Miniprotein binders against q9h3h3. Designs and how they scored, part 266

Target 1, 235 residues: q9h3h3
Amino acid sequence: EDGFTAEHLAAEAMAADMDPWLVFDARTTPATELDAWLAKYPPSQVTRYGDPGSPNSEPVGWIAVYGQGYSPNSGDVQGLQAAWEALQTSGRPITPGTLRQLAITHHVLSGKWLMHLAPGFKLDHAWAGIARAVVEGQLQVAKVSPRAKEGGRQVICVYTDDFTDRLGVLEADSAIRAAGIKCLLTYKPDVYTYLGIYRANRWHLCPTLYESRFQLGGSARGSRVLDRANNVELT
Short names: E, the ipSAE of ESMFold2; O, the ipSAE of OpenDDE; V2, 0.75 times the mean of E and O plus 0.25 times the DockQ between their complexes.

## First folded at step 21 (miniprotein)

Design hQ27 (at its last look DockQ between E and O 0.85; V2 from the best seeds 0.71)
Fold by OpenDDE base, look of step 21:
Formats: C-alpha cells, structure tokens, sequence
Structure hQ27 (fold): chain B 235 residues (1-235), chain A 80 residues (1-80)
C-alpha cells in the first residue's frame, strides 16, 4: 500500500483544485463535441504537470464535465471551518451527527462517489461513460484526476448535491452502474474533506458513508449500497 | 406476506416508530413500510430505521422510493 498518508493524498487533492482544470461544460458546448473532447484529453494520457508528449502542455489539476443542471454551490465553507474549530475547543463530543448538523447549518451538503482505477483503457472507458451520463443529464458533475508521474491509480469523482438525500445518492450510484462501471464505489461527503477528516482521524469518524458493490441480477439498481456506520443495506 | 405500514410525520417519535419496526419484524412481518412527507419526517423515519437496526443487531435492507413528494422506506430482513 503506497505509503501516502490520507493527509498527503488530501493535500495533493487540494493543490490540484487550485491548478487549471480541463472542463467540458455541457451548458456552453454542444453534446456532439463530447467525443472529440474525450479523444483529445483521455485521462490516462493527461499528465498532472504537463509532461512532454502529453495532450496538455501546462499543469492540470482535474479533468471535469459539467451537466446542464450543474450549479456550483459550495455553501459557507469558511463558517463551517470556524464552527468546527470552536467545536474542537469546546471539548464537546464529536459524532457523525455533529458533522451532519454542521454541514446542514452551513449548507455544505455536496458529496461524491469515488472510484479508483489504474491508468489505461479501463479508466478512459469508465470516464467516457460517466462524461456521457453527465452530458445526458443522468449525473450533474464529475471529475477525474490526471495521470501522476508515479503511475498510481487515478480517481473519478461523481458528485451529488446533498449527501443527506439518500435517494439522490442511490440514483447517482444507479447512473454510474448504468454507465457500465462495475468497480467498488465509496461515497464521501465534502464536509469531511473541508474539515480535514481522513482515515485514522483522532475522532474515529469514518469519512466514507456508503459503499457500492456491483451485483449481477440482484437489485434493479445493479448494485448493493451499504451504509457502513449503521450496517443497513440500501436498495 | 404481511406488510406493516407506518406513517411518519414531523411530530412522530423516532423511538416509537423503531419499536413498531422491531415488533413487526420479530412477529414475522416480511416488510415494514414507512411513509414520510417532507424533509423532517423523512429524517425521522430514517432515525427510526437506524434505531431499529441497532436494536435488531443484524443487517436490514431498506428500499427507498419517492412518490408525490413523499418518501417510502420499505424495510426487510436481509435474506441470506
């Protein structure tokens, strides 16, 4: 297991958020151009720092697709962080319910399905399926990490507007499965990212709320979604 | 197959609904269906499901459906 702490991966993700993005915006670009854009910027070939011979000459933080219904709303992240610092100083117990309430109060409700894939055809094919689903309106927004120098796994993030809307989370899982993706998915609220809550945190909080496992012939959704904290299967 | 139906409102106690879920499943109901209208009732229904799941001590399956501004939770035991 590559010795990158969950904190290091998070710092890299935050640094990537500040670099230029390659974006296909379905609100301004015809859907007919998607295939040409996907062919021009395959995620397995787009490099994080614009290496010689890559499709990009400059650093790229993320490759993203915005759907027609996409509206960037991050909520009050600064207020959330201030409230979180105050809560830590108060010595009050910190629970998943506490984080949910902070997220609701500050309108920081976004979350994402995550999949990790090795660079290559399977990644590019998965990304193309997700990008189509976004442009067709089955998903709102998705992003994929560019290829790192070390050849590590790339991540596809598929967003939902509200991690507290369990139905919306399940609908996004269904759309990802309909796009032909069969790998393990994990769902993580953005509030956990903004508050620096990663694996092995001092509060023993699990930053992953849901796991989706592909299932042949079982549910209408083509997957089993497990609520990890409560040991409830969602169908 | 006996399905027990429970309507959850913004005034409904999650603990009381949880007791109904547990009782129904222990008495051999195949399914418990919770109907909730509005955000508060939807969350109370979920809270009840979580309490019930904890009391039962085994994994339960919950289907979610949306119809006419309501959410319907259908709770069943995971068939091995």
Amino acid sequence: as target 1 above (235 residues)
Amino acid sequence: SETIEVTVTEETSPEEVAEEIVKALEEGAEKVRLTAYGREAIERAWEAIIIAAKRLGYRITVSLEKEDGKVIYTISLEKE
Scores: ipSAE 0.596, ipTM 0.865, lowest interface PAE 0.6, mean pLDDT 89
Fold by ESMFold2, look of step 21:
Structure hQ27 (fold): chain B 235 residues (1-235), chain A 80 residues (1-80)
Amino acid sequence: as target 1 above (235 residues)
Amino acid sequence: SETIEVTVTEETSPEEVAEEIVKALEEGAEKVRLTAYGREAIERAWEAIIIAAKRLGYRITVSLEKEDGKVIYTISLEKE
């Protein structure tokens, strides 16, 4: 059921955010150390709770790489949440446009491209390519989930600083593709996460703005990026 | 082939720009180019594109570029 599943996933995400992260921070660590770090902590081997034989002996919530230009700023999340409560009681229609204006007003503008891969070589290879793109300055910040005890797909999140800067979102997609990633990507603004708006919500909002599909030839970007809700292709 | 140019400002009605986009494409223009400067105008231009896409009922392609602080949206019908 969507309601129970959403609450369970939210609680697990909170716990992961609060557990220690394994971070390569290009702002304080030389780029020449990245390859050794990647070899030490492949995401298919780093376990969520520090299983025997893992490179980590303690829980790990996320594995992350911060680029040289990364400047953390989540915006006015508390003001956003208060304005969201007011909007819900106001009688005004709740639409994707009103959500976007709330995000702009409160400076909660970050978003992320997401990809889901099974544990193994393909995941580790994809993560390494993304991490290098971050350290080289083509991307700002990325994270990958550790391996869950019972397996299942893991997620790589590649952040952008402003989901309304649509060219910047497309440039991030292009940088991901240049790293050799061919799987489906989906883009989700962080505002939906902070407001607890998931796929199954009462307002029928779609928290996924874009889908990117790899495409050889005929396209300047090497992928087809589609806003499916509005039937618009971005190039 | 013809490209129709539209300048979008923070005082521009997205609904009126959407009417211009739809009219131009239905009358045979190959492309409509929206130019917007500043966050409010850029968002009004995007809203106009979304309204136009709904009215047309066909998939449109939007090419994005940035020049001298301006965002340029170039809109065309997808051939398929």
Scores: ipSAE 0.736, ipTM 0.904, lowest interface PAE 0.7, mean pLDDT 88
ESMFold2 (binder alone), look of step 21: mean pLDDT 84; pTM 0.811

Design hQ28 (at its last look DockQ between E and O 0.81; V2 from the best seeds 0.69)
Fold by ESMFold2, look of step 21:
Structure hQ28 (fold): chain B 235 residues (1-235), chain A 80 residues (1-80)
Amino acid sequence: as target 1 above (235 residues)
Amino acid sequence: SETIEVTVTEETSPEELAEEIVKALEEGAEKVRLTAYGREAIEMAWEAIIIAAKRLGYRITVTIEKEDGKTIYTISLEKE
């Protein structure tokens, strides 16, 4: 609504990533402490810049939970970015396939399921369910944005290790649904984020690979997952 | 009216495999099952599926399974 551009989106993403994060790290923190931590830092009350009355007095870029088995591996991001620059100057076609190959070659394979919720009980409840699933080992890593000054919707990101491991992506969707999440989910590979390729990009690439919609009955997973660009349903 | 089985290798042409998938489904095969071992074969199989989906003009359903280190893609048409 306010005329966001690719430059504004990139700057905001960098700023949030560089600001302090509030992290529950199951690798170093007992699982029994999770509920107290969630009560202390509900995402609907943690503010981006430390507003009066919030639990935080300093800026917070993200609120995150790392699972016991989380092993950080961003891959060769620097090599990816260099190859991307070379590709752009080469005159070769830029397609979703070329992005996939760059990601594979440089081992920048992580991706995330995204959900957008308004501040309040539903957001805090959804986040708590996701955080528990991470600590219990059904999911590996998740983060949620803090509350913006104007309010507005917040985002929960649930990560997977390898967007080309489509069974793993589906298993993460299933774990999210098992946590009681019924809203629309969208899946985005991190390669697009590292290259600064957002929805309104010059190449008309779509960073969203899949949509997941909650489905009562008939499905063991509890959802319907669609690759809309290619008109393929994954099961 | 049957399941067509294809083993995908690193030397597979995604375009030629896609043609095979489309032909089988248009000729009435109920399912096409692709078996792939290793990342390169797995990605070529997926590429072939994407090409086939575009050529068919119908939504297809892909069931994804993993068995003995192999990835199995089972492809069927979503009927009207």
Scores: ipSAE 0.720, ipTM 0.902, lowest interface PAE 0.7, mean pLDDT 87
Fold by OpenDDE base, look of step 21:
Structure hQ28 (fold): chain B 235 residues (1-235), chain A 80 residues (1-80)
Amino acid sequence: as target 1 above (235 residues)
Amino acid sequence: SETIEVTVTEETSPEELAEEIVKALEEGAEKVRLTAYGREAIEMAWEAIIIAAKRLGYRITVTIEKEDGKTIYTISLEKE
């Protein structure tokens, strides 16, 4: 069940990337319009396929907010995939270090903090907090999945430019916590997504590098960030 | 509280630096501070921290600070 769910969720995420997005772009739209846009397109009400009575009449893959400093750079994803196929054919050992080097070589360095929330007020409130943080420049870009027909949890993705920049990853966690979000966060590099590396993969690679747990009265960050592979707490 | 300061140079191996970290913590240092300049030194310092963490066999806490083009790692034992 867990393997089929991870591959299915990945295929759904890739299909969603190809459908139209509802975007608030802070580079072209005044920040004063954000509240009206959030009220018009609450993630809990926006439907994946444009169901009758939803705010959207057409399919929506993602709802996204772009900050002032946002520049789309995906790196050389095709070169990365070719190098990954060649590596698999070579029979060389595949480690987290191997994936890191592939990512660096092909400039595929983006990663994201992920949070999963049930549809409703808590999701819409969390999204509004993240969207404000993006527009105010504490975060660069974020997206949230629309409501599925079957229900289930929606995902908010908050991106960082470089998963190898541990400080930048921690700063994004701090900004998410400052936005009032207290749920568990997991950090996943995009390279793992592009290479089809999910839970229970044959190489035993963990696609989640970091976990963030909210902590009351703890560090100035308001969370504990655990490097799962190395058992190191980052503060 | 004794803080041991180590400047990471390009000539330092991750293994040697890891031994210094482990030794300092085993000798009762409360903190080990690594200062690294440039991407290579920063990554080498991190690799050393990982090696040290594995050798110690318990969770360590690392603070990361950036100042004037340098990265500072401060390593401490997680107080239970």
Scores: ipSAE 0.592, ipTM 0.862, lowest interface PAE 0.6, mean pLDDT 89
ESMFold2 (binder alone), look of step 21: mean pLDDT 83; pTM 0.805

Design hQ29 (at its last fold request DockQ between E and O 0.92; V2 from the best seeds 0.82)
Fold by ESMFold2, fold request of step 22:
Structure hQ29 (fold): chain B 235 residues (1-235), chain A 80 residues (1-80)
Amino acid sequence: as target 1 above (235 residues)
Amino acid sequence: SKTIEVTVTEETSPEEVAERIVKALKEGAEKVRLTAYGREAIERAWEAIIIAAKRLGYRITVTIEKEDGKTIYTISLEKE
């Protein structure tokens, strides 16, 4: 039972989600304003709680860019959570397959590619490339965490709308690579987050479906995408 | 060139398809090509792939394509 650590991580994630976000919304903001916005709010300098000398005076939970076609829909999260409680008491096996079916049944299908980068030029440059890809329509939605006072690694999340659409997940990976990003990416469906299922959970589930590694002179997509739990390479 | 073709529907047993994938690859087929239309069939095809991968014990490569509204999974053994 790692309940204390998991409970703390869930509370911290909820607090960030509940604090104000800095959003560039291409549906309401001209694309020509993007570069100025990126220069004003680099993720290496936007602080979580509004530290002195940062561009923000108030807390920021996330920095986000919404594409022109973004249509938010989290699905039936409340029904998913109720069905999850019922499944746990049913005696039925809890497997990746049963979680996938719950996600499908309740239309909680979103997922995200994740990358972790230290604060600095590399993070800000990667974020700028992702943000441009979103505004230009190659990606739909992305967000990046603000800087913690300790200066630890930050996360960029690039969303896809359906983790069972595996070609769509690969296309998002390709768009990320086309933006010049060469670091490790991991893919996680949102269903695991909504149910509070993290690494080292009591069911031994692996919330990471895929790893993507940049590959010099390699596959047609420019990266190697691996389902490590099942030992399957996707191309 | 030997490619084994399988059409997967919403009534298809993933375990039976997995047996076909494993048998074909062990008998020297270069590729197994699964064609599926619609969410249920696509998920049954993916389940079959996962079952087959576990039974084979080798890394397999799955090439994913979309053609005429159908999802195509082409499975081969990783060379090495």
Scores: ipSAE 0.783, ipTM 0.921, lowest interface PAE 0.6, mean pLDDT 89
Fold by OpenDDE base, fold request of step 22:
Structure hQ29 (fold): chain B 235 residues (1-235), chain A 80 residues (1-80)
Amino acid sequence: as target 1 above (235 residues)
Amino acid sequence: SKTIEVTVTEETSPEEVAERIVKALKEGAEKVRLTAYGREAIERAWEAIIIAAKRLGYRITVTIEKEDGKTIYTISLEKE
């Protein structure tokens, strides 16, 4: 949609991970300061490179909120990458199950719900809802991309600790929906990103495991979560 | 029986469980409940569900519950 390849977007996201982050850390900052922080750094106004008139003068890679229970753990990414290279060299069949086994073995289990929103009030409102849910403990950690010069969509990422914990993935979807977010969500394990497995890869692996669609008057979750690749609805 | 119960272990074949799921649903079971203990069994149960879904050729619904260190997958056909 934004003209960028999935590889380009991934490269930009990785580059952004290396730039300074604007972080609200609920472990060190009182929850009462969240509203002032959100007002100071609305993601629609925070610019990637600190443009004149933006609330940031310096480059910002991400705006993030850390919950009380947040503990950064990426697992053995180097071991994962080495095992993946060895697997490719072996000529053995590669399946989603193979990647899941690699992820489990190397403890690279994090994943994220993704939503893409145009810059503006809807984005800032969605982010505020997510940030509150993180600070209140319904979610562990979330980040949002700053505004790009090109005016493309911004992404909110809501993390879960284990993409193999399907109940935890569903609980995070429920918390996002409870925060008032009604847009389409997609869930992606980080293992696919670490291995450079994007959409339309040579192994026909889908890096999106789940899609969540908002539903009015539906189940207690307010959404339908679909494993589209396997034609399984999770409830 | 309206509900078929299957216990999945680390030794359980996902393919065998998938066959049981498919058979049960084709024979008119309303639900198939998989109980799995530990990560390996849980993943085998999930793999069985995926295989079963492919063999059935239509969408299935899976409810997920956790209780006392076990994961319970309850499989049903999407009620129209």
Scores: ipSAE 0.809, ipTM 0.930, lowest interface PAE 0.4, mean pLDDT 91
ESMFold2, look of step 21: ipSAE 0.747; ipTM 0.912
ESMFold2 (binder alone), look of step 21: mean pLDDT 83; pTM 0.801
OpenDDE base, look of step 21: ipSAE 0.710; ipTM 0.894
ESMFold2, fold request of step 22: ipSAE 0.764, 0.779; ipTM 0.916, 0.919
ESMFold2 (binder alone), fold request of step 22: mean pLDDT 84, 84, 84; pTM 0.814, 0.812, 0.813
OpenDDE base, fold request of step 22: ipSAE 0.808, 0.806; ipTM 0.929, 0.929
ESMFold2, fold request of step 25: ipSAE 0.771, 0.775, 0.769; ipTM 0.914, 0.920, 0.919
ESMFold2 (binder alone), fold request of step 25: mean pLDDT 84, 84, 84; pTM 0.816, 0.815, 0.812
OpenDDE base, fold request of step 25: ipSAE 0.808, 0.809, 0.803; ipTM 0.929, 0.930, 0.927

Design hQ3 (at its last look DockQ between E and O 0.82; V2 from the best seeds 0.73)
Fold by OpenDDE base, look of step 21:
Structure hQ3 (fold): chain B 235 residues (1-235), chain A 80 residues (1-80)
Amino acid sequence: as target 1 above (235 residues)
Amino acid sequence: SETIEVTVTEETSPEEVAEEIVKALEEGAEKVRLTAYGREAIERAWEAIIIAAKRLGYRITVTIERRDGEVIYTISLEKE
């Protein structure tokens, strides 16, 4: 029970988006430099505020890797937020379908697989596997949170372009599993982040659409993905 | 192992497809394969799967594949 409310963790994640990022961009940097960059900036050692003796002297919001096919498209986040405020004022029922429709209308379709890992070798190894998969074009973009002062869990985020593309979400899960990651994964659309929809929200909306569990010798994907809203297993 | 095949179009009712899925599985089909062409048909096929799952009252397993621009859903009952 990391004592931070889901709201506090989300506020910290939003604040981190505004701080400088350490980025490896495969579009401009040769893939041969990735191993040196990973060795220079291991996520378990990069500190949020640039603590003495860390690889970074300045604050770092995120460590990120951009693949060759990465194109930043955030959609109309402002229009989405305005429509969400209007919807709340209208007193209309708010459902997962309502949020999906808002996301589609405003082109805010990005989502991410999330994994939480303790600082250390397992985190750095997982990150190296993901970073390689991004540079090799199996994934488009990923980021990892820097080490916090309290030594809490760090999060790796692996993005997909469209949370409504179930196949694309499953393909990203498969690529993460192929990178050797066996921990629990949860999938969250960015629209839920932009609208402030967290755990225990007043609308009883689950911000996690999918849950991936590693499976030995099972499906070709190496995992089982549960649609949490509909109780459907995806393979 | 009888696989029932259903093609979903942009005009296909999700409720009608759901009825076919439920009927096929209740009649002992091991698998139902839905083929959908285009975004609207894909979403209608998915909606049909959700309706069918709710009507059946148990968890179903869905495989999703892309073949030649088509999205293919294969629905099967989860073995307990």
Scores: ipSAE 0.640, ipTM 0.869, lowest interface PAE 0.6, mean pLDDT 89
Fold by ESMFold2, look of step 21:
Structure hQ3 (fold): chain B 235 residues (1-235), chain A 80 residues (1-80)
Amino acid sequence: as target 1 above (235 residues)
Amino acid sequence: SETIEVTVTEETSPEEVAEEIVKALEEGAEKVRLTAYGREAIERAWEAIIIAAKRLGYRITVTIERRDGEVIYTISLEKE
């Protein structure tokens, strides 16, 4: 049943990726237009399939904000997938270290901080803060899922361009916290997604690299960032 | 009150650096500082940290800084 569940979730993710996106692109759109755009398309009201009465009449897969430095490049995903198949047939051990090296070799280095929030003011406020941080240049690119059903959680993804640039990952966490976000964040490198490696995988790999927890008055970053698999706190 | 300093290069053994980290912390050093320049050295330093963390069995804290193009990892046992 794990294979069916994972396959179904992957199919839903691919469908969302291929449906139209609502995008604010700071590379071509003046920053002064952001607040009006946010007011028109709050993620708690934009519906996945364009329900009557929503601000969108057509399906929306994602709502996204692209920063000034956004440069879309997934890297050598096909080469990565081929090398992954070769590794599996080699009989050599499959570890987080070998996945990291594959990602480096094939330049599939992006990753994302994730947060899950219920629909409503809290979600819309968090998204607005993230979107402003992207347009102002503190973050590079972010997206949020549309409303699928009342009561369901939605996800905000905040991307970084290189998960091995650990200071850059921490700087993104700090920028998220500076936007007033206090909920749990988790960090996932995109390499796991491209290889179809999810929580209940046969190799017992953990796709979540870091957890970030808000910490009032503690560290200089305002959060505690842990690599729980290796028992390391990053500061 | 002592900080142990280690320079990591693309020729450095992560296993040997991990041994230095573990030994220094177990002998009571407050901090171990790894300095690395360039992607391969930076990744070797990080690998050494991961090896050391697993050998210690206790949580370590890694402070990450960038100075003049170098990455500096400052490693200590969790104080709190």
Scores: ipSAE 0.753, ipTM 0.910, lowest interface PAE 0.6, mean pLDDT 88
ESMFold2 (binder alone), look of step 21: mean pLDDT 84; pTM 0.823

Design hQ30 (at its last look DockQ between E and O 0.80; V2 from the best seeds 0.73)
Fold by OpenDDE base, look of step 21:
Structure hQ30 (fold): chain B 235 residues (1-235), chain A 80 residues (1-80)
Amino acid sequence: as target 1 above (235 residues)
Amino acid sequence: SETIEVTVTEETSPEEVAEEIVKALEEGAEKVRLTARGREAIERAWEAIIIAAKRLGYRITVTIEKEDGKTIYTISLEKE
């Protein structure tokens, strides 16, 4: 298990959020240009720091695609963080329900399906499928991490607007499966990221709400989505 | 196949609905259908499902549908 703590991976992700992004915005760019953009910036070749011979000469934090319906709304992240600090100081019990209520109160409702893929054709093909689904309006927004120097797995993030909308979470899973992606997916609310809640946190909170496993011939969705905390299968 | 239907409102007790779900499934109902409208009712219905799942001690399957501004949860036992 690569010795990067969940905290280190999160710090790297936050640092990447501050670097320049390569963005295809379907609101301003014709869909007909998507294939040329995907060919120019394949995620397996785009490097985090703009290495010589990469498509990018400058550091890239993320490669992203914005759909027609995409509206950036992060909610009140500062208010959320302040309320979280106050809650920790109060000594009150912290539960998944507590985090849900904080998220609702501060309108920090975004979440994402995550997939981890090795650099190469499978990653670039998966990304192309997701990017098309975003441009076609089946998904709102997605991003992929650039290639790291160490050749570690890259992550594709497919966002939903509300992690409390279980149907919307399931619809996004269905769209990802329709794009031909068969790997394991995990769903994580952004509130857990903003509050620094990672694997092995002191509150024993699982930051992954759902797991999606591909299934042939079973459900109309092409996957089984498991609520891990409650042992409920969603279809 | 007997389907039990339960309407969940913002005043509905999740615990009471959970008892109805458990009872229905233990009595051999194939499905329990919860109908909820509005955020609060939808969450109460979900809370009831979670309580029921915990009481049953085995995995349940939940189908989620939207119809006419209502959310419909259809609960069944996972067929092995």
Scores: ipSAE 0.660, ipTM 0.885, lowest interface PAE 0.5, mean pLDDT 89
Fold by ESMFold2, look of step 21:
Structure hQ30 (fold): chain B 235 residues (1-235), chain A 80 residues (1-80)
Amino acid sequence: as target 1 above (235 residues)
Amino acid sequence: SETIEVTVTEETSPEEVAEEIVKALEEGAEKVRLTARGREAIERAWEAIIIAAKRLGYRITVTIEKEDGKTIYTISLEKE
């Protein structure tokens, strides 16, 4: 069951995409309004379906912050999915390398650092720090799941625009750590999500490229980033 | 040499570069530096690093830098 926790959270996230989102958009909303918005909509209190006592009376799929430089571009997702079906019938091996090339070919390059936190003040504090980093320009875009009725952990997703820009991925990790985040982070390219490839998939692919672990010490980044599948440390 | 330099292009064989990385580090080089310009070359360099990491059996550290429009991957063995 431990192997299915991230997959279940990702599946719940996909189901939420069609419901309304609560968005702070720095491109159209003054930065001075952020703190009031955060106080009104803490993720530990915003409920998935608008439960009694919630700040929201209607369902909420996601809570998001868009930075001033945010320019959405999901790439050629339809072409990616078609090429994925063709690859599966081709008889060629399906490997992390072929997935990476597929993503590059179709410009589905975004990815995200993920953190999973229990509902409560720790989650709300972490989200506030991330949201401020986005509005201040250290990060581009982030979202957090609302509280579900059945409980369980919530997820904060911090996006990067190109998972092959490995220095950029490390810079995002550093910005997250500078916001005071000390928990485990995992990095997942969006290509796996769009293709429905989750942990324990039949190809034995690992959707997590990197783990970041907080490390008190030397560099300003303050973390150790590891590609565990290949036993490579990125610095 | 203390540092072995390899230029990677979009036509470079990742397998051959991986063999160079493994050989250099096993023969006592302190570092191997891969230089690549452009997405195709950068990804071939990364693939070479992954192949080399699997062959070496020890954790490697990859330092990532950008200079003059080039990506530089500097590879070293993690010491005990």
Scores: ipSAE 0.751, ipTM 0.912, lowest interface PAE 0.6, mean pLDDT 88
ESMFold2 (binder alone), look of step 21: mean pLDDT 85; pTM 0.824

